# VHH binders against Uncharacterized protein MJ0448: the designs that were tried, part 17

Target 1, 256 residues: Uncharacterized protein MJ0448, of Methanocaldococcus jannaschii (q57890)
Amino acid sequence: MIKILVDNTAYKKFFAQHGFSALIEINNKRILFDAGQNSITLRENLRLFNEKEGFDYIVLSHGHYDHCDGLKYVIENDLINGKVIAHKDAFLDKYAGNRYIGIDEEIKEYLLKKADLEIIEEPYKIDKDIIVSGYVPREYEYEMEEFQCIKDGKRVKDEVNDDMFLIAKGILITGCSHSGIINVVEYGKKLSEIKGVLGGFHLVGVSDNYLNRIVDYFKSQDFWIMPMHCTGFKALTKLSQLNNFVYGHVGKIIGI
Short names: E, the ipSAE of ESMFold2; O, the ipSAE of OpenDDE; V2, 0.75 times the mean of E and O plus 0.25 times the DockQ between their complexes.

## First folded at step 10 (VHH; framework vhh_7pa5_2)

Design p2 (from n1 with S52K; at its last look DockQ between E and O 0.03; V2 from the best seeds 0.00; counts 0 for: pae E 15.3 > 2, placed apart)
Fold by OpenDDE, look of step 10:
Formats: structure tokens, C-alpha cells, sequence
Structure p2 (fold): chain B 256 residues (1-256), chain A 120 residues (1-120)
């Protein structure tokens, strides 16, 4: 099953925050996909789910604070039992304007020095049913964010090459889809049969034309979608009109 | 204190052009996405355009796409909206708005607006 641990929307007693995290439990494996942006939200939501055990795998969708900094809780409570999977660029200092939006430095340090870190750029199979995407090809045009990162001591444009997703038994989990959601899904289709897509679709602030393209794209798909996190209200409004739309929030449990 | 002050509005004939400006202060301008929002008489606010931090990435409402151009000068803490081929339906109070986050569609600060009237 998949439990939504962190999202911008929550129901009942669950905590919401800007960010994303999901717990994937299949094949006797516990996978934490992202961790939200702080210890409090992740901790409380795990508690509310009555989740007490560690994780066999940590998968970071990309190196932004609202997806990674919740790892502080995981680290401080020794809940990492296995590998941390990330793209190499996840560890770059990342900025939106002058705001640092990368992973917390202490978390970076731990992951790089203490964790069993698996750096990937190609698809990485955890088992026969679970695959991490690696780099997502940008075959289809998308509206890119204006991010920067430090590479080789220089501030350069960040194309967020570290953006990755995970597929578990046909369910595609994406953190923010900085690669463009169509690119994410189409690449996913190459890796596995896709039955559903959930996570951040990153459609906030996009043009109407682009949004319409996305809506049309998903309208033609035969899998269900559960846009969350950075999808945005406007996009959610349109996407919610689709027959394959499923409302997602913290506390949601998806069977797989 | 966050402050946004719009200017450049006025009356213009259909097909005409105007350039709006928004002077921003009280925050780190280049850390924020900026947007233009307009409110026509008797209507709710309508999103017009957004520009991201560096000024290189822009988005527009379908209604203004190809006619309006959003830009910014971070050195001057100023947001601009070049409006060409104006139509009567573009008549509205135009607001400069600061995006709360690039993950949300919300605006946390608005200016007082500048009036744009397109009429023959």
C-alpha cells in the first residue's frame, strides 16, 4: 500500500505542509519516498498512521528542502535501515532567486558521509515491482522553473536533473515532476505498466495553454491520477473534472 | 513592510498600447515570482501573467497571450507589463501581486492597482 505522509492538503487530524512524502509498503519492503520539509509533520503523520518502524529504502525525488528536510526526523531516530537512493545533483546547492531551497546542509552531510547512499542516473530496480526512474528524459516540451544551482563553484541554471520518480506495482509516485509531468509519465510507461500516477504535478503558475495540454493528455490516459503538492489549485480544479481523477491528501491510503 | 505600487495605467483606444510598472519594496524582490492580476468592473480578479525570479520564465492567461509581455528589472525592484493590441475587454484595474510561493497559486501581497481603460 501507499500512504501519503506529507502533502499540502490533509484531512482529519493529519498535518499538512508544503512538501511531499509517501510510504510505500510492498513485498515486505518499506520505502520512504521523500520526507517533507520538516521533522514535525513527518513525525506526527507517521504517528497518526501508527507507523513505528524504519525504512528499508529512502528515495529522494529531488534535492529540494520540501522533499528532503523531513529526513532530519528519520536520521535522528535511526529509521534508515537500508539504502538512500538519490540523483547526484540532489546534493547541489539549489536556489530560487536568492533563497536556498536545497537540502539542509546537515542532512546532506549525513547522507553523504553516514548513509548507505546509492547515487543513480539510470533506472534502479529495488525489486521486480519497484523501480526508481533515474534521470527523466525531457522529450516533451514543458514550462521550466527558474532555478539555479552551484556547480563547480559557479551559479548556473538548474534544470533539476535530479528529478526522479518511483514506480511500485504500476503506481507512479512523483515528488514534484520538475521534468514535466508528461515526461515523467511517458518515461514511466517505458519502465513499467502504469495504473496510476500520484504526487506533485508541478502545474502551479503554468500557462493556460500548457495546463490545457496537460489536461488533454491525462484525459486520454487509461490510468488514474492523484495530483497533489505542487500541482496547484487551478490545475487541480481542471484535473478534478476528469473521470480518472482521484483526490489525494495526507492520510490517503492507496492499495497496490 | 511589503509594498507594491502600480503605475502606467490610463485610457487608450482599441489596438493601442500601455506599459505598466510596479515598484516593489520591503522584501527581496528577486526571491519572488511576480504576477499581474486584473479586475474588471463587476468581475472577480483574473490572473494575467507571471514572471519567475530571473525574469526568464513567463506565463500568460490565454486571453492576453501574444499581446502582453511581462518582465522585470530586479536591480530596480520593478515589474512591468507591456500591453499591446489592447481590447475593450482588457479594461480593468491591474494589480501587481507577489506570489506567495512557486508551489502555490496564491498571492500574499497586492498593490492598489492602476486603472486601464480601453475605449474608442
Amino acid sequence: as target 1 above (256 residues)
Amino acid sequence: QVQLVESGGGMVQPGGSLRLSCAASGFTFDDYRMSWVRRAPGKGPEWVSTIKWSGGSTSYADSVEGRFTISRDNAKNTLYLQMNSLKPEDTALYYCARDETWYESGFDYWGQGTQVTVSS
Scores: ipSAE 0.020, ipTM 0.301, lowest interface PAE 6.5, mean pLDDT 93
Fold by ESMFold2, look of step 10:
Structure p2 (fold): chain B 256 residues (1-256), chain A 120 residues (1-120)
Amino acid sequence: as target 1 above (256 residues)
Amino acid sequence: QVQLVESGGGMVQPGGSLRLSCAASGFTFDDYRMSWVRRAPGKGPEWVSTIKWSGGSTSYADSVEGRFTISRDNAKNTLYLQMNSLKPEDTALYYCARDETWYESGFDYWGQGTQVTVSS
């Protein structure tokens, strides 16, 4: 079962926030995929779902604040029962222009020093039905927002090599798809049969040509899509016309 | 109810210093990223600086980097902006904002601002 805990859109009593988080519960494992932007939204939406237990795994889709900084709640309430899975670049100091957009320093320090941190670059199986992608090969042309990070004391372009997704019983869950959503889905197909794709497709600010290519790509696919978070309004107006579109929001529950 | 109240503005000569404060109430202050935004007369808003919830991660606009220092005291629910080496172009109404957007737009709460005037 997959529950959307944080997204830019919420239904009924749930709270919306810029960010993403999902709870995956299958095979007696509780997995938190991202944690949203702050403690309040994650805490309140967990309470509204009556979710009180800790997590056996936490998976960080990438090291941006709107996916990680809700971990403040998780850490301060001792809700991490097992491993935290991330790419090593998730912990770089990250910027968009002059704004810091990386993981908060206290959260980063806890994860690096105290958590049972599993750093991956290649596909990682949590169990027979759950795969975390690791690094996503960039084999298809894509457009990416201009980011920077600090490597070896120097400010350099950030290609967001830490962008990762998770597949649970054929449902692909992505945070922002900074690798390009086609790269995400095509790599996912190499790891598993795909029944659905949900999360942020990061189509805000992309060219019309690229957006049209994305729409054409998904029009031909035999799985549903639930674009959320950083996908953007313009992209949603086009993607929502596809037969395989599903409306996503906080409060949504997906059976698996 | 969420409130943000700025103070510490005033008139100062070029090269001078000011320290702005923002008193926050009505929300859990240390759960939020906080920003300073300024608006000069006849101009649009300009993002100045942002600080993460813990106070350690800060960022600045190019125009103020090296001269301004943002800080916060989570025990007092207070945001600060130390402004050194002030220039006439720093003249603006300075706002404290609860920051939920990527850059300078979409702030959900901010105050009435405190005026900073830098002139001879």
Scores: ipSAE 0.000, ipTM 0.283, lowest interface PAE 15.3, mean pLDDT 90
ESMFold2 (binder alone), look of step 10: mean pLDDT 81; pTM 0.814

Design p3 (from n1 with R33Y; at its last look DockQ between E and O 0.85; V2 from the best seeds 0.00; counts 0 for: pae E 4.0 > 2, grease 25.6 > 24.2)
Fold by ESMFold2, look of step 10:
Structure p3 (fold): chain B 256 residues (1-256), chain A 120 residues (1-120)
Amino acid sequence: as target 1 above (256 residues)
Amino acid sequence: QVQLVESGGGMVQPGGSLRLSCAASGFTFDDYYMSWVRRAPGKGPEWVSTISWSGGSTSYADSVEGRFTISRDNAKNTLYLQMNSLKPEDTALYYCARDETWYESGFDYWGQGTQVTVSS
């Protein structure tokens, strides 16, 4: 099962928050993919799902605070039972323009010094049904705003090389797709058969031309899509017209 | 209810200093990134500075970097802005804002503002 724990849209009793998180339960493993933006939203939505147990794996899609800082709740309540999987660049100081958007320093310190942290760059199998992508090759043109990070004391362009996705039994789960959603999906096809794609497609603010290409791309695919989080309202109005569109929100449960 | 109450503004000569405070209530203060935003006469809002929930990471607009320092005291639910080497162009109504999203003018709650006037 996949449960949407944090998203910008919520159903009835659940709480909405800018950010993303999903719980994957399969083969006696509990995997948290991202943790959203803050402790209270993650805690309350877990409570509303009656989810009380810790996590065998935590996967960070990338090092932005709206995906990681809900880990405050997880850390403070001793809910990490196993490994945290991330790319090394998740821990860089990250900026949008001048604004800091990286992981909170207290969470970084815990993950780097206390957690059983697995740094990956190549595909990583959690088990036969669950793969974390590692670095996503950028083989197709895409549009992204300029991000920056600090390397060797210098502010440089951030390509968000830490952008990663997870596939569970053919369901691709992505945080924001800062690698470009076509790059995410096409790389995912090399790792597994794809039955569905859910998460943030990061189409907010993109050109009409690029958005039309994304719509055409998904129109021709034989899997369902559930765009959420940073996809953006304009993109959603276009994507929702596709026959393979599924409405996503906090509270949604996807059977595997 | 969420409340943000700014104080510490006033009139000051160029080159002077002021320290702004923002008292927060009605929410778990240390779950949120916090920002200062200012609105100069005849202008729209301008982001000034942001601080992470623990206080460990800070960022500043180019116009204030090196002169302003954001900080927070989570035990007192208070956000601060130390403003040094003030210039006439720093004249503005300064707001304490709760950060929500970084790419959509992402402040969900604002204070009433405190006026800073830098005048010869």
Scores: ipSAE 0.403, ipTM 0.757, lowest interface PAE 4.0, mean pLDDT 92
Fold by OpenDDE, look of step 10:
Structure p3 (fold): chain B 256 residues (1-256), chain A 120 residues (1-120)
Amino acid sequence: as target 1 above (256 residues)
Amino acid sequence: QVQLVESGGGMVQPGGSLRLSCAASGFTFDDYYMSWVRRAPGKGPEWVSTISWSGGSTSYADSVEGRFTISRDNAKNTLYLQMNSLKPEDTALYYCARDETWYESGFDYWGQGTQVTVSS
């Protein structure tokens, strides 16, 4: 099953924040996909789900604070039982304008020095039913937000090459889809049969033209969608009109 | 109840220094990023600086980079802003803000602000 742990929208007693995290339980494995942006939200939502155990895998969709800094709780409570999977670029200092939006340095230090860190660029199979995407090819045009990162001591454009997703038994889980949601899904299709897509679609602030393109794209798909974090209200409004739309929020449980 | 109380503002000459403090209460301080935002007369709010929950990561506006230093003492639930080499253009009401998100809501709580005036 998949439990939504962090999202911009919460149900009942659950806590919401800007960010994303999901717990994936499959094949006797516990996978934490992202961790939200702070300890309190992740902690409280885990508590509310009555989740007490650690994680066999931590998968970071990308190296932004609202997806990783919740690891503070995980680290401080020794809940990492296995591997942390991330792209190498997830550890770059990242900026939106002059605002630091990368992973907290203390978390980065822990992951790099103390965690069993698996750096990937190619698809990584956890088992027969679980695959982490690696780098997502940018075959289709998408509207990219302006980010920067420090590479080799220089501030350069960040194309967010560290953007990854996970597929568990045909359910595609994406953090922000900085690669473009169409690119994410189409690449996912190459890796596995896709039954559903959930997570951040990154449609906040996009043009109406692009949004319409995305809506049309999903209208033609045979899988269900659960857009959440960073999708945006406008986009959600349009996407919610589709027959394959499923409303997602913190507290949601998806069977797999 | 979330509370942020700024202090340390005042009047200084150009080139002078001030250290602002923000006392936080009503939430787990070290679970949040914290920021300073300022509002100059006749201008909208301007982001100044942000610090991560651990204090290990910081960022600054170009206008203050190299002159201001943000820090925090999580044991004291206090945010700081060391302001050096102050300029007249730094004159503003300085707010402590709890950082929620850059992309959407921004800062979810603000203090009342502390006035900083730089004048010869």
Scores: ipSAE 0.596, ipTM 0.840, lowest interface PAE 0.8, mean pLDDT 94
ESMFold2 (binder alone), look of step 10: mean pLDDT 82; pTM 0.825

Design p4 (from n1 with S57T; at its last look DockQ between E and O 0.89; V2 from the best seeds 0.00; counts 0 for: pae E 10.8 > 2)
Fold by OpenDDE, look of step 10:
Structure p4 (fold): chain B 256 residues (1-256), chain A 120 residues (1-120)
Amino acid sequence: as target 1 above (256 residues)
Amino acid sequence: QVQLVESGGGMVQPGGSLRLSCAASGFTFDDYRMSWVRRAPGKGPEWVSTISWSGGTTSYADSVEGRFTISRDNAKNTLYLQMNSLKPEDTALYYCARDETWYESGFDYWGQGTQVTVSS
């Protein structure tokens, strides 16, 4: 099953924040996909789900604080039982304008020096039913956010090459989809049969034209969608009109 | 109840220094990124600086880079802004803000602000 742990929208007693995290339990494995923005949200939502055990795998969709800094809780409570999977670029200093939006330095240090860190660029199979995407090809045009990062001591454009997703038994889980949601889904289709897509679609601030393109794209798909996190209200409004739309929030449990 | 209380503002001459403090309460301070934001007369809010929860990472607006230093004492639930080489254009009401996102509003809680005036 998949439990939504962190999202911008929460149901009932659950905590909401800007960020994303999901717990994936499958084949006797516990996978934490992202960790949200901070300890309190992740901690409280885990508590509310009555989740007490550690994680066999930590998968970081990308190196932004609202997806990773919640690892503070995981680290401080020794809940990492296995591997942390990330793209190499997840550890770059990342900026929106001049604002640092990368992973907290203490978390980065721990992951790089103490964790069993698996750096990937190619698809990584956890088992027969679970695959982490690696780099997502940018085959289709998308509206890219203006990010920067420090690479080799220089401030350069960040194309967020570290953007990754996970597929568990046909359910595609994405953090922000900085690669473009169409690119994410189409690449996912190459890796596995896709039955559903959930997570951040990163449609906040996009043009109406692009949004319409995305809506049309999903209208033609045979899988269900659960846009969350950075999708945005405008986009959610349009996407919610589709027959394959499923409302997602913290506290949601998806069977797999 | 989340509270942010700024202090340390005042009037200084150009080239002078001030150290602002922000006392935080009502939430787990070291779980949040914290920021300073300022509002100059007749202008909208301007982001000044942000610090990560651990204090290990900081960022600054171009206008203050090299002159201002953001820091925090998580044990004291206090955010700081060391302001050196102050300029008249730094005159503003300075707010302590709890960081939520760089999208849209950006911050979910603000203090009442402390006035900084740089004038000869």
Scores: ipSAE 0.907, ipTM 0.949, lowest interface PAE 0.5, mean pLDDT 95
Fold by ESMFold2, look of step 10:
Structure p4 (fold): chain B 256 residues (1-256), chain A 120 residues (1-120)
Amino acid sequence: as target 1 above (256 residues)
Amino acid sequence: QVQLVESGGGMVQPGGSLRLSCAASGFTFDDYRMSWVRRAPGKGPEWVSTISWSGGTTSYADSVEGRFTISRDNAKNTLYLQMNSLKPEDTALYYCARDETWYESGFDYWGQGTQVTVSS
């Protein structure tokens, strides 16, 4: 079962916020995929789902604040029962222009010093039905927003090598797809049969040519899509016309 | 219910200093990133600075880096902007803003603003 905990849109009593988080419950494991951008939204949506238990795994799709900083709630309430899985670059100081967009320093310090942190670069199996991608190869051309990070005291271009996804029983869950959504899906196909793709496709601000290529790509696919979060309104107006589109929002529950 | 009240503005000579405050109420202050934004007469809003909810990370516009310092006191639900080495181009109405996101919804609540005037 997959529950959408944080997204830019919400259904009925739930709270919307820019960010992403999903709860995956499968094979007696509770996995939190991202945590949104703050404590209040994650806490309240968990409460509205009557979800009180901690998490056996936490998976960070990448090191941006709108995916990680909801961990403040999780940490302060001792809800981490097992491993935190991330790529090492998730912990770099990250910027968009001059604005800091990385993980809050207190959360970063906790994860690096006190959590049972599993740093991965290659595919990692949590269970027979659950795979975290690790680094996503960039085999297809894509457009990405300009980001920077600090390496060895210097500001350099951030390729967001920490971008990764999770597959649970054929459902691919992505945070923002900063490696390019076609790269995400095509790599996912190498790891598992794909029945559906949900999360952020990061199509805000992309060229019309790239957007049309993405629409054509998904039109030909034999799985459903639920684009959310950073996908953007313009992209949603086009993707929502596809036969395999599913509307996503906080409060959505996907059976698996 | 959500309320942001700025104070501390005033008239100052070039090279002088001011400390702005923003009293927050009606929400859980330490759950949110906070920003200062300014608006000069006849201009649109210009982002000045942002601070994470813990206060552990800060960011500044190029025009104020090294001169302004953003800080917060979560126990007092207060945001601060220390402005040093003020220049005439810093003259603006300064707003405290609750920062939901960098690029999409932007700031969802703003205060009334506090006027900073730098002139000789």
Scores: ipSAE 0.005, ipTM 0.408, lowest interface PAE 10.8, mean pLDDT 90
ESMFold2 (binder alone), look of step 10: mean pLDDT 82; pTM 0.823

Design p5 (from n1 with E104P; at its last look DockQ between E and O 0.80; V2 from the best seeds 0.00; counts 0 for: pae E 2.5 > 2)
Fold by OpenDDE, look of step 10:
Structure p5 (fold): chain B 256 residues (1-256), chain A 120 residues (1-120)
Amino acid sequence: as target 1 above (256 residues)
Amino acid sequence: QVQLVESGGGMVQPGGSLRLSCAASGFTFDDYRMSWVRRAPGKGPEWVSTISWSGGSTSYADSVEGRFTISRDNAKNTLYLQMNSLKPEDTALYYCARDETWYPSGFDYWGQGTQVTVSS
């Protein structure tokens, strides 16, 4: 099953924040996909789900604080039982404008020096039913948000090459879809049969034309969608009109 | 109840220094990113600096880079802003702000602010 742990929208007593995280339980494995923005939200939502055990895998969709800094709780409570999977670029200093939006330095240090870190660029199979995407090819045009990162001591444009997703038994889980949601889904289709897509679609602030393109794209798909997090209200409004739309929020449980 | 209380503002001459403090209460301080924001007369709010929960990651606006230093003492639930080489254009009401709710700006809580005036 998949439990939504962190999202901009929460149900009942659950905590909401800008960020994303999901717990995936499958094949006797516990996988934490992202960790949200901070310890409080992750901690409280885990508590509310009555989740007490550690994680066999931590998968970071990308190196932004609203997806990673919740690892403070995980680290401080020794809940990492196995591997942390991330793209190499997830550890770059990342900026929106001049604001640092990368992973907290203490978290980065821990992951790089103390964790069993698996750096990937290619698809990584956890088992026969679980695959982490690696780098997502950008075959389709998308509206890219302006980010920067430090590479080789220089501030450069960040294309967010570290953007990854996970597929568990045909359910595609994406953190923010900085690669463009169409690119994410189409690449996902190459890796596995897709039954559903959930997570951040990153459609906040996009043009109406692009949004319409996305809506049309999903109209033609035979899987269900659960846009969350950075999708945005406008986009959610449009996407919610589709027959394959499923409303997602913290506290949601998806069977797999 | 979340509270942010700024202090340390005042009047200084150009080239002078001030150290601002922000006392936080009503939440787990070391779980949140913290920022300084300022509002100059007749202008909208301007982001000044942000610090991650551990204090290990900081960032600054171009206008203050190299002159201002953000820090925090999580044991004291206090945020700081060391301001050196102050300029008249730094004159503003300085706010302590919690947690960016979305990129690139957006804070869920603000203090009342402390006035900084740089004048010869």
Scores: ipSAE 0.892, ipTM 0.939, lowest interface PAE 0.5, mean pLDDT 95
Fold by ESMFold2, look of step 10:
Structure p5 (fold): chain B 256 residues (1-256), chain A 120 residues (1-120)
Amino acid sequence: as target 1 above (256 residues)
Amino acid sequence: QVQLVESGGGMVQPGGSLRLSCAASGFTFDDYRMSWVRRAPGKGPEWVSTISWSGGSTSYADSVEGRFTISRDNAKNTLYLQMNSLKPEDTALYYCARDETWYPSGFDYWGQGTQVTVSS
C-alpha cells in the first residue's frame, strides 16, 4: 500500500503543506519516501492515518527542505528503525537564488553522524519488488529551475544529481523530478514495468513548448499518472485532460 | 490563533544599528522557517532574510547581506533581525513572516510590522 502523507493538496481532515511524502508498506516493510517540510504536518497526517510504527527504510528523493525537514519528527521520536537511503549530493548546501532550500543543518548533522546512512549512485534493490533509482541519467532534453549549491567552498550550478525515484511493484514514486520527468520515467522503464507514476513532476514555470511535449509524452503512455506537489496548476489543467490522469492528494491510498 | 508581533523599530541615523524582535504565538514556532520581509514607501514587499527552523541555516537578500543578521530563540518563540550599517534605502515597514515556500507569495502569516526610518 502507498499512502500520501504530505502534498500541497489535502482531502477532508488531512493537512496540506508545500512538500511531499509517501508511506509504502509492502512485504512487511515500512518505507518512508520523503518527509515533507515540517514536523507538525507529517506528525498530524500520520496520526490521522493511525500510523504509529517506525520505518524500516527512509528514502530521500533529493536534498530540499520541503522533502526532508519533516524528518525532525521522525528523528525526535526515534522512528528510524533501519537505513536512510540518499545520494551524497542531498547533503550539499542548496539555494534557489539567494534563498537557502537545503536540508536543515541539525537534520543533516544527524543523518551524516548518527543514522545508518546508505549513500547510493546506482540502482538499489530494497526488495524483489522495490528499487530506488540512484542517479537519473539525463538522456532527454528538459527544463529545470535555476538552483545553486556549495561545492569545494564555491557556489556553483546545482544539477540536482541527487534526484532519485522509487518503484514499488511497478508504481513509480518521484519527489520533484529535477532530472526531468521524461528522464525519470524512461529510466524507470529500464528498471521495471511501469503501472503508474505519482509525485512531483516539477512543471511549474516551464515553457509552453516543454509543457506541450510533456502532455504529448504522457498521452501516449499506457500507465496512469498522479502529478502532485511541484507539478503546478497550469500543468495540471492540461494533464487532467488525459484519460490516464488520476487526482492525487494527502489521504489518498494506492493499492499495490 | 497565529500571532506575530514585531517590535524594535524607530528612527536612526545612517550608519546606525537597530535590533528587531518578533514574538510568535499560536503555533509551534520551531517547526517553521521564518522570514523578515520589508515594504518601502510606494513599493511592494521585498524579501530580506530567512532562517531555518533550527536556526542553523540562514539566507539574505543581496541588498542586506553582510549588514543584517537573522537569528531565532526557539525557547522564547522569538525571531530577531540585527540591522547594522543602516542606509536610507533600508527605510521600510519590517514584517515578521512565516515562510511556506521559496516561490513568490510564499508567506502565509504576517505581523503588523514595525517601522524603521533611516534619515538625518
Scores: ipSAE 0.580, ipTM 0.847, lowest interface PAE 2.5, mean pLDDT 94
ESMFold2 (binder alone), look of step 10: mean pLDDT 83; pTM 0.831

